# Ledger of designs, part 6: VH-VL binders against Probable molybdopterin adenylyltransferase (moaB)

Target 1, 163 residues: Probable molybdopterin adenylyltransferase (moaB), of Methanocaldococcus jannaschii (q57631)
Amino acid sequence: MHKRIKNIKYAVVTVSDSRYNDLIKGKEVDDKSGKLLKKELNAKVYTIIPDNKNMIKGIVEHIVEFFDVDCIVFTGGTGIAERDVTVEALKEIIEKELDGFKIIFQKLSYEEVGFSAMLSRAMAGIYKGKIIYALPGSVNACRTALKIIKEETGHILGHLREG

## First folded at step 16 (VH-VL; from p5 with heavy chain D54E L100K)

Design u1
Fold by ESMFold2, look of step 17:
Structure u1 (fold): chain C 163 residues (1-163), chain A 122 residues (1-122), chain B 108 residues (1-108)
Amino acid sequence: as target 1 above (163 residues)
Amino acid sequence: QVQLVQSGAEVKKPGASVKVSCKASGYKFTYYYMEWAKQAPGQGLEWIGEINPESGDTRYNQKFQGRVTMTRDTSISTAYMELSRLRSDDTAVYYCARYKDFGDYEGWFDPWGQGTLVTVSS
Amino acid sequence: QIVLTQSPGTLSLSPGERATLSCRASQDVRSYYLHWYQQKPGQAPRLWIYGASNRATGIPDRFSGSGSGTDFTLTISRLEPEDFATYYCQQYGSSPLTFGQGTKLEIK
């Protein structure tokens, strides 16, 4: 029933202390997952931030206010270690969680690697009419998520805007 | 079955170039970076660089910058590493290896090619 | 760049003994980015442990990896004759990626 939105505008944010440190030192930055997402989504915004809750929340607010994007995709900082704070930070601001994304992502990951998928956390949610995805930092995880994102993002945006 | 099969041993003189091939099979060649490493006789492993087979983009270890060129041919799932202006200390086994990651874990090599011995002698 | 220092350089033990191999990084490396390889003479390296503690497919459970920060360990609980080889650690935590110099585990 709802119209699928086309020509979706994306922002990509890599969350990684190590890549951020390389960036601020003027070193070559090896951000394979961020570059994959940037290319595959034709991202209008691409940036790297450290594993810090305030920076994660702050970059969401900055992008929402100053850039014309429909969707923000995070890669990195989704593990279970103390330093992994992307999911926790986003849960503090999202208005509605899209639990279906997490379930489908984990199912696809399980089919690929079995029980090791348990250690990955992925999520999606709604913030101020935008979709926010949080993905693990590997190229493998991002390729899995891209199958879902490319298929369903326009459909979800259609629901947000028409209903 | 995932395999990397490299070209055969080479004997070269100082100043020459060598081009090592690495044929991939059993997986989507363009989905995984290809890595290259050097192992001099009796020594450990040293990273040379990598290529993204999809785009052809490369990154090189600074120690090899200016002498190494990595290319690929996606139609035959083959990566190449060319080392120019060879010196005697370039005598080594050269390996290709597939970059792997999963979830939050990144940056291991699996599998490796069988290795290509390059001997540089006067 | 991150230097990985493995110790000991050579470890001489008999089958049935416990082996402990150390890999020490010059700066913090997340366990996600620390990996181990086994290499026998005349052969390519083989992935053994990824992410500090995850065994590659087919690796016996007598091998275990652990550690975080700058200190990582590969442990073999009871050595088998096939386990005598050189072991390398590798990091992906900072560009460029680097290998340790190796620990040669040899039969006494």
Scores: ipSAE 0.836, ipTM 0.927, lowest interface PAE 0.7, mean pLDDT 93
Fold by OpenDDE, look of step 17:
Structure u1 (fold): chain C 163 residues (1-163), chain A 122 residues (1-122), chain B 108 residues (1-108)
Amino acid sequence: as target 1 above (163 residues)
Amino acid sequence: QVQLVQSGAEVKKPGASVKVSCKASGYKFTYYYMEWAKQAPGQGLEWIGEINPESGDTRYNQKFQGRVTMTRDTSISTAYMELSRLRSDDTAVYYCARYKDFGDYEGWFDPWGQGTLVTVSS
Amino acid sequence: QIVLTQSPGTLSLSPGERATLSCRASQDVRSYYLHWYQQKPGQAPRLWIYGASNRATGIPDRFSGSGSGTDFTLTISRLEPEDFATYYCQQYGSSPLTFGQGTKLEIK
């Protein structure tokens, strides 16, 4: 069995047109899910970006290049509307998808809210030796995902680094 | 059953303070932001602010900044809203409400407390 | 802040009729952040529609919500006596959270 990595370094990225607009206008930004993730993961990096595929991919590259993090957690933009592009954006760059995450997450979500769980999505994958998660924007969804992230991220990283 | 029960009606003099309580039951109190709204007689709803019961962090409508203080007691799942320097236009029904979200949907109130009438008169 | 303007202020209809309530936003509001409440005299507001088009639990299917951008609508296909109340729209697409001024649906 591979060694679990301890002291995982996280980045948190909120994907939200509304919150980003508030941010650039100098308004107080109410990012409940992002703030929760930042706190719970003690994230080294925290930022808000709009619902844009290029910006989503760009921020991944930026974080990977300039910050020492092991895991990037996105929240928001996982619905089925046209502006929900977080999952699609990440799928374009992820080298290996961790299919198990979305399956487990949707299962847990279904147990909580029933069939409506289909209205939001989640995913996880590997990119350049780092783990990337995409979560829905709701606080409750993030809390559910955090259970998995906190428990298994170190194990996954152990596998990545030991081959 | 999720329920919010607020304290009873208050009558105050101008310049006084009022503290309204909101007791939550039927759900994990610390997992949901508690919102507060004002409804003057015959008028619409106005957002006052919110509190994160887990951390105690608050966010207020600028209109009420400096006069409103929101607190909570997690041991009894109760949120409080205190409004100071009361004036006549503070006369209203005050509601607490649980903040809700789902998936990528965000920012509705469910359920609401029954409301607390605060009357400010000389 | 985003101003929500509801129209009409008062809507007088009879049971069995169709009701259309409008909520216009001063700025674009994503549907995920637009909600409706019903309030009857002497009672607290009650969630009615969330995310522009999703009926809350227990809400009859004669109620429907629609819209995007700046224009949102709550429709009652066939009014029942218990539907006469004041309806409020509310947004959380931009800080601060705001409510419409309400539409009073009264019996003709």
Scores: ipSAE 0.849, ipTM 0.936, lowest interface PAE 0.6, mean pLDDT 96

## First folded at step 17 (VH-VL; from u1 with light chain Q27E)

Design w3
Fold by OpenDDE, fold request of step 21:
Structure w3 (fold): chain C 163 residues (1-163), chain A 122 residues (1-122), chain B 108 residues (1-108)
Amino acid sequence: as target 1 above (163 residues)
Amino acid sequence: QVQLVQSGAEVKKPGASVKVSCKASGYKFTYYYMEWAKQAPGQGLEWIGEINPESGDTRYNQKFQGRVTMTRDTSISTAYMELSRLRSDDTAVYYCARYKDFGDYEGWFDPWGQGTLVTVSS
Amino acid sequence: QIVLTQSPGTLSLSPGERATLSCRASEDVRSYYLHWYQQKPGQAPRLWIYGASNRATGIPDRFSGSGSGTDFTLTISRLEPEDFATYYCQQYGSSPLTFGQGTKLEIK
C-alpha cells in the first residue's frame, strides 16, 4: 500500500582494522566486500574506518549530517571477537531495530553453511529516518544481504516517509 | 563438485611468454575471485595476484607487476595467467585457486587447481 | 609486507607423537585472516585450517589451530602416517597476501 521509493541513495562503510591500517599506510587496500557494495548500490559515499565504536557512531552522524543518503550499509566487524563492535556500536544509536532482517539473513546463511552461520552476525535498523544495515565482511555475506537490501529498502523507506 | 582444471605443462625459452589457463566448474565462476600462486621447485608458495571474474579487475603482487597479466572468459568459466619476459627463476609450478570467505573470516584458497609446470630453459 | 616465519623448518616425528607447528607473523594478524594448508609431494596444497582455528571440511579432529596477534600454532595430537607432509600458513590481514616458508613434517 505504501509506495516503494526508487533511486535510493546509499552510503557504504567498511569497518576493518586491517584495511584501515593499509589505507593510512598508503598501501593498496583490498576491500572486496566494500567495493562490491559500493558498486552494486552505486553508493554516493564510501569510506573505511577501524573497529572502533566511537568512530562507527561518529561516521553515522557525519553521513547523516553532511550527505544526502537514504541508507547506510556497514560491512565488517560483526563477528564474535572482542574487536568486533559494529553491531554493538549501532545498537547504541539505532532508534528502531528491524529484527526481520537479521532473522532472514541468518536463515539464508544457515542454508548455505549450516550451524557455522552462528558466527556471522547482521542487523538493520532506523536512525533519524535513515535505514542502517550491518553486514559481515565476507563477499558472500554481502551478496546474500544485497538480495534483501535491493528488494526491500525502497519499501521500508516508503513506510518511513508515509507513516 | 567444485573443480579447477589447469592447462598442461609448458617449456619456454628465456624472454618468451607463457599463458596458463584455469577452467572452473561446479560453482558460479563470477562470484569468486580467482587467485594465482607460484611454487618454485622445492620451495614454498608465493602469491602472484588475483582477478575478479565478474568485473575483470585485477590485483598483482608488486614482484610480478609489469610481467603478469590475468584475464578471464566468463562464457567458459576460465581464468588465464600470462607471464612475460620469462627467466630461469620463473621455472615453477603455477596454481590457480578459488578465493573464499565467510562471515568475517576472509582470504583463504579452496580448492586449488592441480598446478601447471612451467620450465624456462635456454 | 607481513612476513610469516614458520618453525621448525623440518620436524621429524613418529606416528602417535604430538606435533606442534609454529607460524610467527612480523605484524599482528587477526585470526580471521590466518590460514593453514597441507601439501604432499606432487600434489596441490589443500586447505586445512581457516581463521586460525577452524578445521576445513573433512579434516580430522586430531588437528587443531590456535593463536592470535603474531603467534599461531597448528597442533596434531596424535600423528597418523598420512599426516606427514608440508604445512604452510598464510595471511590475508595485509597486502600483499603472503605464505610462510613451510614446515616439513617427516617421519623419523
Scores: ipSAE 0.917, ipTM 0.956, lowest interface PAE 0.5, mean pLDDT 96
Fold by ESMFold2, fold request of step 21:
Structure w3 (fold): chain C 163 residues (1-163), chain A 122 residues (1-122), chain B 108 residues (1-108)
Amino acid sequence: as target 1 above (163 residues)
Amino acid sequence: QVQLVQSGAEVKKPGASVKVSCKASGYKFTYYYMEWAKQAPGQGLEWIGEINPESGDTRYNQKFQGRVTMTRDTSISTAYMELSRLRSDDTAVYYCARYKDFGDYEGWFDPWGQGTLVTVSS
Amino acid sequence: QIVLTQSPGTLSLSPGERATLSCRASEDVRSYYLHWYQQKPGQAPRLWIYGASNRATGIPDRFSGSGSGTDFTLTISRLEPEDFATYYCQQYGSSPLTFGQGTKLEIK
């Protein structure tokens, strides 16, 4: 049956060696994309981790076990550089990929910037009944993704929980 | 057409305050942080701070902490920077600039306002 | 905070020559966060290169950026009269963001 889950509970995880390094040095942290996601999704959980596969996988397991959230949203580390490991780490654990999210994200990015959309990519997947989104680290990319996330996450969760 | 238009040049005495305006047009004012920078005569650029026009939240370079206040009026798409207790080394051109990012690339400024010369003299 | 050191401070060349401008960071800066601006006297800075190597819209292909880690370069393959200006690098890799002191590219 079609239904839309309301009052979705989100976790937001920023993946950035740069922001994490500022954090552990006790410096002021400038996490514009994470702050935007935290505010717009009223995130129940918010944290910053380095660009490390084990920490990305570990934070997913920790959040799933110890927090009551429906969805985890990552920002950062989605590029093609060797240090960019968010998508690669999540692909090692997701059960089903939601290719439609990537396609729609790229369509919206293309409409905004044309072929430069190749510099911006995202993914989504299912893990243990939760939705995991992985977004680029920019505010621009997060605003684009929020259009999709806010409109469709409740619908996707409805399908997931009906079996 | 994205534009940032700043208020005109000002001459101030030491100990006074100055408030520079930056009017934005051609884009969604609340979607982008507004940055402020200082350029003393013949010198390079120094970041002063920023404001999120949506929330009004600010971050300041520690060097200016306690003397700078950034505000905005979203109804007229205008950001403001006020610098108090002026001294001679505050003589500079002050720029506003729009924060930009895309994909995983972050933290450049485009466009810049035309600049506002503030002169502090006895 | 991260110090960006540009070299040379002044570069005197003639139109038609190749220019190489250096920006060295005191700490590792991802190329995602390293940007270049051009500034002419009496004008605001203009975005030139973002993310170390991506030309801003309308910037001629004689300009190229490169580098990673702590060493970044702006290259102009064949100088035109309009290219004589001051160039600044800027980093967003660590708070607070900082600018280099500039390289003035002047006609010989």
Scores: ipSAE 0.852, ipTM 0.934, lowest interface PAE 0.8, mean pLDDT 93
Fold by OpenDDE, last read:
Structure w3 (fold): chain C 163 residues (1-163), chain A 122 residues (1-122), chain B 108 residues (1-108)
Amino acid sequence: as target 1 above (163 residues)
Amino acid sequence: QVQLVQSGAEVKKPGASVKVSCKASGYKFTYYYMEWAKQAPGQGLEWIGEINPESGDTRYNQKFQGRVTMTRDTSISTAYMELSRLRSDDTAVYYCARYKDFGDYEGWFDPWGQGTLVTVSS
Amino acid sequence: QIVLTQSPGTLSLSPGERATLSCRASEDVRSYYLHWYQQKPGQAPRLWIYGASNRATGIPDRFSGSGSGTDFTLTISRLEPEDFATYYCQQYGSSPLTFGQGTKLEIK
């Protein structure tokens, strides 16, 4: 069994046109899922970006370059609407997809809400030695994902670092 | 069954304070934001604010800022809304409601408490 | 803040008729964040439609929600006596959370 990495350093990125619009307008921003993830993961980096593929990819590059984090967790933009591009954006850059996360997460979601779980997506993958998660925007979805993230991220990182 | 049960009707004088309680059951109290809304007689609904029962963090409508205080007691799954410096236009039914979201859908209330009538009269 | 304007203020119809309720937002609101409630006199509001077009649990299929951008609609294909109530739309797209002023659907 590979060594499990402890003291994982996280970045959290909320993807939301609505929340980003409030942000740039100087309004109070109500980002419940992002706030939850930031707190639960004790994230070193936290930000909000709009539903834009280039900005999603760009923020990944920026975080990887300038911040010492092991994992980047995205929340939002994972639905089936045209503006939901988080998954598509990340798929363009991810070097190795962790299919298991999507499967497990969807199973857990199905157990909670039934077939409606199909309306929201999630994914995980590896990019430049970092683990990237894409989660739905709801607090409940993030709570479900946190169970997996907190338990397995260190294990995955152990594998990555051992080659 | 998820249920929110609010405290009984209140009659207050102008300048007084009122504290309405909302007891939650049937779900994990700390996992859902508790919302509060005001409905004046014959009028529509107005958002007052919300509380994160887990952290105690609150967010208020600016209209009520400085007069409203939301708290919670997690040991009894109860949320509280206190409104101070009451005036006649505070006369209304006050509702607590559970915040809900799903996937990328966010920000609806379900269920609602039965409401608490607060009457402010000289 | 985003202002939700519902129309008409009062809608008088008979059972069996089609009802169309409008909710217009002062700014764009994503469908994910637009919801509808039903309220009857002396009762608390009840979730009716979430995310513009999703019926809440137990809501009959004669109810439907649609719309995007600034224009949203709640439609009742064939009114039943129990459908006469006040309907409110609500948005969570921008702070602060706001409600429409409501449309009262009354029996003609």
Scores: ipSAE 0.916, ipTM 0.956, lowest interface PAE 0.5, mean pLDDT 96
Fold by OpenDDE, look of step 18:
Structure w3 (fold): chain C 163 residues (1-163), chain A 122 residues (1-122), chain B 108 residues (1-108)
Amino acid sequence: as target 1 above (163 residues)
Amino acid sequence: QVQLVQSGAEVKKPGASVKVSCKASGYKFTYYYMEWAKQAPGQGLEWIGEINPESGDTRYNQKFQGRVTMTRDTSISTAYMELSRLRSDDTAVYYCARYKDFGDYEGWFDPWGQGTLVTVSS
Amino acid sequence: QIVLTQSPGTLSLSPGERATLSCRASEDVRSYYLHWYQQKPGQAPRLWIYGASNRATGIPDRFSGSGSGTDFTLTISRLEPEDFATYYCQQYGSSPLTFGQGTKLEIK
């Protein structure tokens, strides 16, 4: 068995046109899911970006290059609307997808909200030795995902570094 | 059954303070933001602010900033809204409501409390 | 702040008729953040539609929501006596949260 990595360093990125627009206008920003993730993961990095594929990919590169983090958690932009591009953006850069995460997450979501769980998506993958998660924007979805993230991220990192 | 039960009607004089309570049941109180809204007689709805019952963090409408204080007691799943320096235009029904979201959908209220009438008159 | 303007202010119709309620936003609001409530006299508002087009639990299928950008609509295909009430739209796409002024649907 690989050793579980402890003291995991997290980055949190909220993907939301609405929240980003408020941010750049100097308005009060209500980012409930991002704030929750930041707090629960004690994130070293926290930022908000719009629903833009290039910016999503760019922020990953920036965080990987300039910050010492083990895991990047995205929230928002996982629906089926045209502006929901978080999953698509990350799939363009992810080196190895962790299929098990979206399966488990969807199962848990289905148990909570039924077939409507299909309207939101989630994913996880590896990029340059980092773990990346993409979560829906809702607080409840993030809470559900946090159960998995907190339990398994250290284990996954152990495999990445010793495997 | 998810339910929000508010305190009874209040009659106050100008300059006084009023504290309305909202007791939640049927769900995990600390997992959902509690919202508050104002409805003057014959008028529409106005957002007052919200509280995170888990952390106690609050966010207020600027219109009420400096006069409103939201608190909670997690031991009894109860949220409170206190409005100070009352004036006649504060006369209204005040509602608490649970914040809801799903997937990437965000920001609706369900359910609502039954409302609390606050009358401000000299 | 985003201003939601509902029209008409009052809508007088008879049971069996079709009702169309409009909610116009001063700025673009993503459908994920536009919601509708029903309120009857002496009662608290009740969630009716969330995310512009999703009926809340227990809401009859004669109710439908649609729209995007700045224009949203609540439609009642065939009015029942219990549908006469005031309907409010609400947005959470930009701070602060705001409500429309409401449309009163009354019986002719």
Scores: ipSAE 0.888, ipTM 0.946, lowest interface PAE 0.5, mean pLDDT 96

